# VH-VL binders against Protein PARTING DANCERS homolog (PTD): the designs that were tried, part 12

Target 1, 248 residues: Protein PARTING DANCERS homolog (PTD), of Oryza sativa subsp. japonica (Rice) (q6l5b5)
Amino acid sequence: MERSTHSTGWTCLPPPPPEPAAPGRGVCAMSTSWRDKQQPSLINFIAAFLAANSYRLNFLSISPDFIFNNGELSVAFIFETNWDCQNEGAVFSRVNMLKRQLKHLYVVVAVPTKEQNESFNRSYHKYGMKLGFPTFVPVTDPEMGFEKIVKIAHALGVCKQQDIISRLKNEREQAVQCTDSFLRVLTSIPGIDNHDANALAQAIGSIEAIAKASKKFILENTDLSTDKAETIVRFFRDPQYYLSPKIN

## First folded at step 3 (VH-VL)

Design d5 (framework fv_dargistotug)
Fold by ESMFold2-Fast, scan of step 3:
Structure d5 (fold): chain C 248 residues (1-248), chain A 118 residues (1-118), chain B 106 residues (1-106)
Amino acid sequence: as target 1 above (248 residues)
Amino acid sequence: QVQLVQSGSELKKPGASVKVSCKASGYTFTDYAMNWVRQAPGQGLEWMGWINTNTGNPTYAQGFTGRFVFSLDTSVSTAYLQISSLKAEDTAVYYCARDWLSGYFDYWGQGTLVTVSS
Amino acid sequence: DIQLTQSPSFLSASVGDRVTITCRASQGISRYLAWYQQKPGKAPKLLIYAASTLQSGVPSRFSGSGSGTEFTLTISSLQPEDFATYYCQQLRSYLTFGGGTKVEIK
């Protein structure tokens, strides 16, 4: 029979692992905006490959292109499926933004032609060879690139299974409690809404860190206005002048 | 826009076979998997399995192998559920449901009542 | 396979009431839980996915919370159209539904 290339694999249901799950079995989130820019044949390949490796695939609005959660570790990927010689700096600007938010970030770049490989190498020397930049992984084609993504995610997920499961349960419960408390505290500040509170949670992550944050730090790491950033700083550094009731 | 329309109710004798259809419209049929869920009278929902609308490969939940067959006709955007050697305990409303995000069912057919009685 | 237990199985409430339905999983399922509403004679409708994310078109009075093994569906101010049966569903290991909670008028 002829093989057909279609996108039905987007919704593939692999046999889920019984819990506790084995290391390397987990969840893969794919950016919806990234998905919509790709050929259906690549999406179909990705879905099939993930199913074969016991990963559940979800389509979400996320800032990186992929996030894998397999055990205790979360790892993010930027995946450039066809290097753009006309915009050599674009990916490095995106990396600079995301590296501040993500501890584990890899950049996988498909360079199918000699010209693209040379262009990438020049850009990497100019923009990518800085201390603190993530690992860049050049590949010759998108299919190989995605196989490499899954292998990296799997390798990073190799750990003691019971320790991973116990830690995930504890961190999940703690994260839910911290997020609820965090959002309640921040939304009690006049003019701070749920969007603002979520931006602060994603960018800074803790009430202690926000209390110590400068106005400049908040403005550089969030899209909050100058007035909102100033209100937050005043709330934590000079509570005598805050007009809302004290947090209990 | 998105719609799943199922075939009409069926009354069958034990040992007979039934084939339920689910016709999709308003989206690209092969972009989303199709699931089957049944509900016996007065009972809750029971997941039966799914079929990949691109490859035609079915996956059955435990307890739904052998007598139950999922199939497709992609030319008319239709999924089918066939039940062979019908038993009284197969009496239920059978639903098709579109798989949005690997297990979340965003659109459902209206249901097909299959009654098996002597 | 993962079993979901809903409580209560039956609930009587009045318009304007706050109602809470609980779903407990026999194993940890992270946030892989959905809530569905089923009215008599109708197909189920997706209300909430990923434990707490509201499906488009669903009224804001519905909310979901929880992770791991305990989840809740809350209706902050019950309306006449909310009298229905509610089901939780896990998608961590195969697909299983809870037994359902029927919300009836007092």
Scores: ipSAE 0.000, ipTM 0.399, lowest interface PAE 16.3, mean pLDDT 77

Design d6 (framework fv_dargistotug)
Fold by ESMFold2-Fast, scan of step 3:
Structure d6 (fold): chain C 248 residues (1-248), chain A 122 residues (1-122), chain B 106 residues (1-106)
Amino acid sequence: as target 1 above (248 residues)
Amino acid sequence: QVQLVQSGSELKKPGASVKVSCKASGYTFTDYAMNWVRQAPGQGLEWMGWINTNTGNPTYAQGFTGRFVFSLDTSVSTAYLQISSLKAEDTAVYYCARSDYYFLGTDAFDIWGQGTLVTVSS
Amino acid sequence: DIQLTQSPSFLSASVGDRVTITCRASQGISRYLAWYQQKPGKAPKLLIYAASTLQSGVPSRFSGSGSGTEFTLTISSLQPEDFATYYCQQYKSYPTFGGGTKVEIK
């Protein structure tokens, strides 16, 4: 057996640590009617989390559940902390009303049980997959959901990616109505080439299915790298922002 | 009622093959992934891989390529595990278990088959 | 692959005791952790997913906590039907299971 000499040992430098966010990121308005429906422990978690992330919290009578303003952008959220299987259409009626008033709206839904997740998926397919509807972000618990809300608000403010995200979403929604532009929409995602788009078309088959796919599902059914799979998931679910601090 | 029902126990000689079935009922078969999990006598749980019930594409964990084949018959909501060239080390209870394709949620295995004992002995 | 280490591998307890089982991951898995209960001759049963979310139909005496690399399963007041083997499982990447913790009477 022939031994090869391998005397070169380079290690990749770790990525630079993320720069700490400047104090006074912005303000968060919480609906008083939403607040009064929640458990005190969740409100205490939210207040502490916002303070830790340098947001000022105000309680106001507002129509969405949260509005974040960082001086550059206002973004609104509907936050369903426990999905109601007995009234599957209720949140979508509220979304239809609010989307006409708000330029930037996200809907975060906690589905703590398998039955709630199945109920939500049926409702989302029936009511939520329409042109002009906001991004829906399902989560497993309310605390994880609020962490996701802050991450979305911060990423939109820091990166000023609203113009890019809006353009890509509009192109994606046009492609849903016109299948001929499917490949063009996917290749418009940074880092995604024609080969990647074709792999997604072959393995998953539709933009609707890709929008619902998990990162794990994409990795298991395609040859795409972890970075590319995460980029695709973020395109359909949240802002394409990799440098937000990780919260466990 | 949501359930997974597996085929009965098998006794095989080394070098034979076996095909285990897992029949789903009470839900839309293609909305959930099907996983296979092995448990050798007196040992813990070992994930073998999964199959996409919508596309039919299997993914195998390290150590379960070659002799192990996952397949489907969607017309009868059934998943199959085939093991060829059986070895004594393959003696185990084989479970099927479903997981969902949920973006931020639960890829945990919420429904399990009852298990199929495969014994390989001379 | 992400490795999970459970401790203890075995514990002896009495009815009414508070029992804690720990699970450590070889790398950060956020909250992508589930807990299962397995009784002799039976398939595993899902107790908890997303580290702390109780599965429908599971008694409230079961709770989970933790994030990142260290997780715990707690049974606040052990009942006779709780004597079983418990497994943690991560699903941040391809699933892996911990080695199991056998909870025996006395």
Scores: ipSAE 0.000, ipTM 0.385, lowest interface PAE 19.9, mean pLDDT 78

Design d8 (framework fv_dargistotug)
Fold by ESMFold2-Fast, scan of step 3:
Parts: C-alpha cells; sequence; structure tokens
Structure d8 (fold): chain C 248 residues (1-248), chain A 118 residues (1-118), chain B 106 residues (1-106)
C-alpha cells in the first residue's frame, strides 16, 4: 500500500538548490542549547564544514541558533533540523521575537517527509502574512540545510546576496503553492486522507488527470478501495456530491 | 414513473421578471441534481447550470450569473428558475432535466417558452 | 469550457439508410459523452450515455462509439420517426452540447 512517491514526477517538491557561492571568511557563533539537542555527527559535520570554509566557530549562549559575522554585518539563523508537525507555531513565535532585534534573520527548516512539508506550508500560510513573509528556506536534510546557511551568510556580505535571496524566495513560493494546492484539493474529498492523496499523486500525477479519471482507471492504477475510487469520481462528476458541504 | 412537469408559456415585457417551475414526481427528489438548459429560437441546446436538490446550492454556467436564480421547494418536489430584468435575448424555451454529472440527463421537462417582446 | 463540434450540421437520407454523425471534443473526455434526439417542438430524449450505452427503451438501430476526442452516433436503418435534430453532450466537466445535426428523411 505504502509506495515511494519518488517514482512519479512531483516537480513542486523540493525547491532547487541555490547556485554555489565562493567560501566566506569570518566568525560563526553556534547556540550551546541548540548544539546540545543535535546528534554529535551533525555537530562534527558543521565544525568540519566551517573550518574548510575558513570560518572560526565559537559556542555561545545566544537566542538564535547561529550568528555569522563576515566583517561587514551579522546574519542570524534559526535552524529547525526536523520540522515538528505538532508544534507548528513555535518557530514563528521565535521569529516574531527575534526579528525586532536582528536586522538579518533567516529560518532554515528541514522537511524530509511530504507530511512535514505540508505541515510547514500550512503553518507558513497561516503565520507568514502576519509576519510579513519572513525568509524561510526549506531543505530535505540538516547537512544540506547547513550548507545553505553558510552560502547565505557569505552572499549577504557581497553583491550576490540579492540574487541568492530572490532565487530562494521564488523557489520557496512556487513549491509551497504547488504542494499545498495538490494536497488541499485531494484531502478535501470526503473520506480521502493524506495517504490516499499520496497514492493518487504517485500513480496518476496531477489533479487534472485525477479529476478526469474514471472509476475503472483509478482502481487499475492505484490500491484504493472501490468505495474510495467511487467517492473520488462522484466528487468530481456528481453535482449532488460536488455541492455537498465539506466535512473536513 | 418519473415525470418532470413545467409551468406554462410566458409572454413578458423587457424589464419584467419570470419564474418557471419544474415539478418532479416518481422518484426521490433529493437523490438527483436538477439541471437547467436553454434553447433560443432556431438555436442549439445551452446548459445553464444545476442545483443540488439536497443542499439547495446552485452552480451557474458562465454567462448565467446575476439575473438567473435557481431555487427549490423540496416539500413539493419542485425546482424553480427565476429570470430578473428580462431582455429580448432571453427569449427561449427553458428545460429542466434530471441528471447525475457522471452519467446523463435521463428525464427532461416538456419545456417552458418564455417570450420577451415590447 | 470543452467545445464539441458536430458534423455534418445537416443531412438528408432515405428510409433504410445507414446514418453516421460525428462529435469531436476540444480535449479528451474519456467516455463521458451522451447523445440526445430532439423532435420539433419537443424536449430532447436521451439515446446513449457513456459514449456507447443504449438507454432503456431506445431502438437497437441506434448505437454509439468512440472515446477520448472522437465520437460517432450511428443509425443502422433510418426510419421515418427518426426525423429529428441530434445533439452530443460531454459530462467530463461542466456540461456542454454540440451544435446539433438535423436529419431529414428524403
Amino acid sequence: as target 1 above (248 residues)
Amino acid sequence: QVQLVQSGSELKKPGASVKVSCKASGYTFTSYAMNWVRQAPGQGLEWMGWINTKTGNPTYAQGFTGRFVFSLDTSVSTAYLQISSLKAEDTAVYYCARGLYWDSFDYWGQGTLVTVSS
Amino acid sequence: DIQLTQSPSFLSASVGDRVTITCRASQGISDYLAWYQQKPGKAPKLLIYAASTLQSGVPSRFSGSGSGTEFTLTISSLQPEDFATYYCQQLDSYPTFGGGTKVEIK
């Protein structure tokens, strides 16, 4: 039943990585409380990566997770190494408090699963407007996340910062809209959950194709039950069902 | 025996309103959507929209919003089409038809001729 | 909107003739196509739904075929009572009708 979604072409996930930037030179401060919550292997990766890029690493008691100083300005980061679907508001509360104290603040969020990415998208949509759409950078894993942190910190000290930031904003907005729209439409169908929506995405690939699919086609190309296939067909085809109030 | 019986023909002046009725019998009214279809003199069939008979929520085709209103009286198994601010181009035969979106319009009313003339 | 193009718009045929009417959709509609017969002054009557399924009570001389974008209605042996205008309709999205085909008996 549980199929890998990677066999189908969901092009809205993940955002493309930013173009490589030359290594910087400066100082990186890491939060001691953040450090103590991470696996030693990640801390070792970070230390080695910073050394390779000519950054001096200091461990300090600071409110953000990282502060970089490249001689011209300071850039702060909040780094969520695994998005918590049960505490969606926590990072936005931190952003609201810290944005007043810090001129440059970025939030890097690891969303290794589609469920986490969808949770993040909902949370960003809910809180993002009120906070003025702060700069959020979704990534698939913590190591990639830290590489992006270093690239952003370096770029903010030079003219390339605007290009990188604009690219990241465009890529993020595009990914958020596509993923949210797809899952929102499918899970709005009564009786269809996130697992069902992912199965449909893997087997059929688009909302348009799913909406046009016959009951036979859905049954032949997915592991959905007869009842769920009928529900999907009726949702898109039956005016009675289409116009019924949403249950969820 | 399924039947859809519509109200009689109407002759109206521009700016007037008309309300066409479609009374259903022989089946459970709320189990099927009611569609409205228009046919201008010498022209083909034009789908106007449908109304969900269980919820009362209408859906209008492009071009049939504003002056056109679909409504129901489920207690007497009757659907209504109201047209406000009548124009000469509204002259047509208006049909109600029972249907499921994924199947067909299997039963039709006999049609109501609405003539708008000064 | 999905556009349906019917051809021919008009035909005249003799009793006993085989008559074919074509309906082309502007995009794929699978088998969500119905055919209707309308006699002068009367409401349309459903002949065929799901592209090829004959409605109960409709004479077997009527048949439908096709899927995707090309559909045909065939009357295998035309009768005098078949004088009518025939319409195709798609139900894949918001319903639309073809322009109609008028069939006159010679």
Scores: ipSAE 0.000, ipTM 0.369, lowest interface PAE 21.7, mean pLDDT 77

Design i1 (from I0 with heavy chain D57G L100T G102F S103L E104S Y105G; framework fv_ifinatamab)
Fold by ESMFold2-Fast, scan of step 3:
Structure i1 (fold): chain C 248 residues (1-248), chain A 119 residues (1-119), chain B 106 residues (1-106)
Amino acid sequence: as target 1 above (248 residues)
Amino acid sequence: QVQLVQSGAEVKKPGSSVKVSCKASGYTFTDYYMHWVRQAPGQGLEWMGYINPYSGGTKYNEKFKGRVTITADESTSTAYMELSSLRSEDTAVYYCARDTYFLSGFDYWGQGTLVTVSS
Amino acid sequence: EIVLTQSPATLSLSPGERATLSCRASQSVSYMHWYQQKPGQAPRPLIYDASNRATGIPARFSGSGSGTDFTLTISSLEPEDFAVYYCQQRSNWPLTFGQGTKVEIK
């Protein structure tokens, strides 16, 4: 018989899903328009740094300045390489537009001088301190800024992998707890022991299926006695037995 | 049209210095790195260093440490490579080459300058 | 420094034949470029980033490879293809070139 005709409701039988593989080498996409605005030394540093950290660099027409992808997570960055004191609002307008399109967005701002840092802080206070705005990361120079970008992308990749592992572990723990609940329900029936409950789990496999099972079905698929089969059927179908406060 | 025009051939004595020029035209001088590469007669290519005309920043091959100096004059769109304490082993054709954003390699080369070091 | 070793040192072939040139790096490289040089001329850009043809380069030229092993292939040699070919890595400073492979007429 087809799998779907046998089990349709609450059950403790599904096997746990496999553990995910560790993330591999990542890919970095750089905006072509951003690249063309930067000084060559920074592009050279970025390419060398990415190669040293096992990232493949691709040039693409993209809206953020960088997108990092490790197969499980995409992280986007806006990278201001030299803060413009004469145009303090420009980056925040761009952030407001992109934050709606990108789940993970970070803004890295290079503020090499005290004047630039003060200008940025004033602008951030006016425009950047809003609910839903991404993290802003000030740095003292563009090379340090890019190193920070790679560290953030890598750390988020690790966190995503751990989240997936944690979800799989929780699902496995849920399955184990469900199995224990299954056995507890069955052993709560007078005269049914752990051996009987295990036999029912192996032969029938779900609470829903057992609750709907006929006395004949239980007897044909297990070695339980006629008396025990009758007790199980009464437990699930007899209103007096099932709703009795003495049982709960 | 992008063009890199180098200074003419030079004959120098051991212990002297030579300064080769590379005049760029047809593009914005500060938008590209300028590299220097040499080639001894019958030998392969050897990278010497580069300059970023935008920042004035330089990077040199350790083999030439203390002997090579690369400079750029933005007002004339000209890069220079000076090599001091010349030895007979420095006899080579010296090339300037434009760098197209690092990942695309060197897209335009000067015609080369032959520097002969002999007594 | 990353050392690039090209093999063979010389390929003696006839027009119409396939040429396969190897460039091996002493350590993994992310960016490999190829140049063609004819006697008395400056090098000509040929292939960049392992597999992309430079502007004006005919389709018979192709590049492949990653890590430490890179290949330049000329599917059917034309008379103008007899030259010296150099590989160059751009993964780390200092920039380095291979010693060259000379493709000459048999």
Scores: ipSAE 0.015, ipTM 0.452, lowest interface PAE 7.9, mean pLDDT 81

Design i10 (framework fv_ifinatamab)
Fold by ESMFold2-Fast, scan of step 3:
Structure i10 (fold): chain C 248 residues (1-248), chain A 120 residues (1-120), chain B 106 residues (1-106)
Amino acid sequence: as target 1 above (248 residues)
Amino acid sequence: QVQLVQSGAEVKKPGSSVKVSCKASGGTFSSYAMSWVRQAPGQGLEWMGGIIPIFGTAKYNEKFKGRVTITADESTSTAYMELSSLRSEDTAVYYCARESGYSRGTYDYWGQGTLVTVSS
Amino acid sequence: EIVLTQSPATLSLSPGERATLSCRASQSVSYLAWYQQKPGQAPRPLIYDASNRATGIPARFSGSGSGTDFTLTISSLEPEDFAVYYCQQRSDWPLTFGQGTKVEIK
């Protein structure tokens, strides 16, 4: 189902909604080995940016450079902060290794110069395109790169939550539509009330099945009276059945 | 409401390149996938590739890798599809199509189509 | 790639009749959509995720199925429903469409 998840992630990257009042968006794990290779100023920027965006930062020994977890989804990132024109294949070899272990992987590459951008594009065409689902995100500087990482992680988390909510809403709406339509039809029968309709819903469950049900079946499977069961059977089988009640 | 407006029809010579634009309005551009789909005369629909503008890196159908380039300009809310080394078989209507977000609650939007004719 | 096979190629029916269109996938699909296309127009989305009607689509259109076998049903054809119908999967790369079913006037 990796491919289905991949396609869902592709379509489910909405604009960020207003931030909820929750304690935080989630957790960001940073690789200790990646951290130790970076300028302290970049690490300080990252820590401040995560705090401003309500992420808890943990330093861990992990294989990707970052893993974001908001409870709904885990998203991994490889973050190349300065593209190395002299070692063009290194990042792609790492991606090839990690793509089999990680369901959601993004590769963010800083290409601050024209030479670096051209080198990256050449390497991407040679090695990167055939890697498939991992998405490569070129950026002009490391700070912008990390901002993109946080945007992607947050948007995917919101998208996953919204997909679940949409599924639940669709299931709830479908159930409400079925129950309301069912109750409306049945309570339109003279002498049949909401209690009777609910008993039929619980015991039989569909209008088609009720229309085909015998009087005996209704009586054996519900607490309806003999008169009400007969009225229901007549309603579905008698072409001249419906008569307006007249109370004088 | 999202609307996609494409550039006008083009007539190109074999071996040349064509670049079709798709301008989005009435919604958020950067976070939604934009795909390019073509349809040759009398034929069905064929997916060429797509891009999520915020990522900046496109995914391509292998049939077109090496000839197609899909890009997006977030500042103008415009997606582009460039097809190089044109052949007569590339004569088709080219559509941009955008997914509106969630698979369970939304639907796709389509541009009006751009006819590209490759003729010598 | 996932191949989508539509059947029949052509349905010749009269207004008021029921249309049943099939789409079969070469492997299991989780996300299937249906589109309607009229001559000279872009495809119009009808159904997403196999069974959900797109905004503005009349109740006479319904989708069903799962796995590899999917169906689009038009309960009672209106004059404007005579068109070509395509199924599409977005479960795997590349995205693929069926070859289309033409619903025409008998």
Scores: ipSAE 0.000, ipTM 0.437, lowest interface PAE 13.1, mean pLDDT 78

Design i11 (framework fv_ifinatamab)
Fold by ESMFold2-Fast, scan of step 3:
Structure i11 (fold): chain C 248 residues (1-248), chain A 118 residues (1-118), chain B 106 residues (1-106)
Amino acid sequence: as target 1 above (248 residues)
Amino acid sequence: QVQLVQSGAEVKKPGSSVKVSCKASGYTFTSYYMHWVRQAPGQGLEWMGYINPRGGSTKYNEKFKGRVTITADESTSTAYMELSSLRSEDTAVYYCARGLYYDSFGYWGQGTLVTVSS
Amino acid sequence: EIVLTQSPATLSLSPGERATLSCRASQSVSYMHWYQQKPGQAPRPLIYDASNRATGIPARFSGSGSGTDFTLTISSLEPEDFAVYYCQQYDSWPLTFGQGTKVEIK
């Protein structure tokens, strides 16, 4: 179902938006402040891992540690690379501030030792449970933690792309349904078939325009016969035709 | 396109201080670290430290800690390296170099010769 | 700090010969870079992350290695390749360079 750019007729819905970018391709913004606090080897690992997974890396002054954007969805991360047992509340205070600015926020925390894991769990119970929407993801080391960040970003992108594809399919189905309704009206005219209806849709494009069209206009803009053009004009202009179908 | 232009050669007395400038152009100054590396005559390269021009965070090689101060001026896209309590062994060519963590130093200044003599 | 030891200190070769330069780290290094320096000039980046050529570097230059042992190879020396070469680790603070290998005309 191609639509003519020459047509100015009835359109039930606007054309669907372009399909989203392929899943797993996108942009990763890393906080310059967060970068400066890390060991070079971790940043090098992150850069290599992102390149291997087809993400473009940008360094920006941002409030979270990472923002992933795949064109459809932005997701933010706070990444604590080594849990500090001496300052258990610091991460949760930062999360409370940032949750006000961000729709999608994940907090990834590296807890390599049993003491750190216990400290984090205690702090999460005291502060974290009150924060609501941010999801907390404990991991055993920072490299695994970053791999988890990329997996989360990718999974969310795939889900959003599938939702968009489903929405675009539904929008296309609604547009097709409206077009089918248009064709149904035209083919209800005695002697007018699907080919004739499609020709009218391509050339004129709307029921209102067809109803107002002269016999001459139909003949000049379609390959319909003189008899069919006359039948169409009569159908829309002769009020008696449908008021007295048994008598004519 | 990317250029790092350093200040001219300096001759200093022992015990004094020197401040070398490095003016960056052709890129967003705050998006990259600025490192400082020196090279004594006929010797190898020695890393001194870096600054993140965004926020001004610095890291120094312990060998120079207490004597080196690296600063940056975002408005002029210029980084500075100041070395105090100069000794004859501080005679060297001092380079600024633009770096990201995962990159080699892709761009270098032309170098500034600092001579420390009585 | 990570100590980088380059060998040999000097390579005396003729144009057209193969040059093999070694860099040994005191600890395992994931990110090793190589630079070329000519007299009176700033160092020029050659190889980043052990084996990737920097922009504009001819195909005759190649890098290899992992862990503690890294190698820079020049397959066929051109006159402009006679210079000092430095390895550099970007794994931990402080950043360190090797002492350099001088490639000179025989």
Scores: ipSAE 0.006, ipTM 0.448, lowest interface PAE 11.7, mean pLDDT 81

Design i2 (from i1 with heavy chain D99G T100D Y101L F102W L103S S104G G105Y F106L, light chain S30R; framework fv_ifinatamab)
Fold by ESMFold2-Fast, scan of step 3:
Structure i2 (fold): chain C 248 residues (1-248), chain A 119 residues (1-119), chain B 106 residues (1-106)
Amino acid sequence: as target 1 above (248 residues)
Amino acid sequence: QVQLVQSGAEVKKPGSSVKVSCKASGYTFTDYYMHWVRQAPGQGLEWMGYINPYSGGTKYNEKFKGRVTITADESTSTAYMELSSLRSEDTAVYYCARGDLWSGYLDYWGQGTLVTVSS
Amino acid sequence: EIVLTQSPATLSLSPGERATLSCRASQSVRYMHWYQQKPGQAPRPLIYDASNRATGIPARFSGSGSGTDFTLTISSLEPEDFAVYYCQQRSNWPLTFGQGTKVEIK
């Protein structure tokens, strides 16, 4: 098999095994090959941040960079911590292979300089603007990028993990908690308030779907203004949004 | 199995152009880059450029920019490399080679096409 | 462009001996690959991404290294291993190759 041979030398990456939920929030698996390519200060930040948020950290040989497991839900991430202007196609090629194997995949890209931002933007428009492609989340630095990873994983996992408990007692309480988590992620988008976030959650239903939604789709399915719909699209798709002089 | 079959040897005069073909089989042509690498007699390997058959996008080694053109025909699974304004120092074996979309690893190679430039 | 310097230029050994080939990059590289070439033949892939053996490559071939310093090792030379070996990097465009190390019979 060509893809497995070119990727990691494996014939096929097995699906992430279901792991028992930690007493805390869940489990985070970090790729050992990804870890070994990073600065020690970033690895130390990640370990501390995960511990502060009650995640167990495991180092595993895995194809994505991170997998978060909240009981029955697994969410995978590709995390490009310093965009390589000379290797513009590499991330998108890797995404194309991994999206076929992983139901929930997000790509977080750190573009700390204007040159890196422009390079990534060109590559994204050429290779990344395809139906069925995962959400791309541009960030200005790796630490902020990892905070976004945990926020996304938490928001997606909260309803599924807590659903087991709620079904024994109080389904209404679980719905409120899931809504709160989704609202927190959506209201982190500049200019998006609680009313907007509720409209998006009701009409579109998931952060992944919102991130993939076109401006036209948002406008047709919500009462959001043209400006707000554009802001949401930019938040998930345009790294320039984070690196403009007025935003960062 | 994967095969890359190149066109036959060519003898060209200085100032002319040559177009070498590379017919791919045994895989989905648009899933891989096609690279071109040359080797002058007794010398090492020199990368010329690549094409992404899916997008038609190309990247060329600056040394050949303005003289090299790489194209691909998806209907025939064939890549082409055209080199113009030929000089005697362009005498070389020209290889096509399949690459993945990220690492630059060239996993299958054509048999090579000898291009001789002489008056 | 990234320059790859291979050493030694020529390595004269007998069958059964260990061969160690070096490839040094002018700056840190993301990917390093190794190829074997015999006279009149196209290059044959050996090692990809520093340490992974290509399909059909015997276990006596191994690769190691990261950053700027990479090594190809042949633990016990067989008669068919006498050839020219090239390293090749991908981090920046263009792709570049080392000048080659010729492994010849002593």
Scores: ipSAE 0.000, ipTM 0.404, lowest interface PAE 16.3, mean pLDDT 79

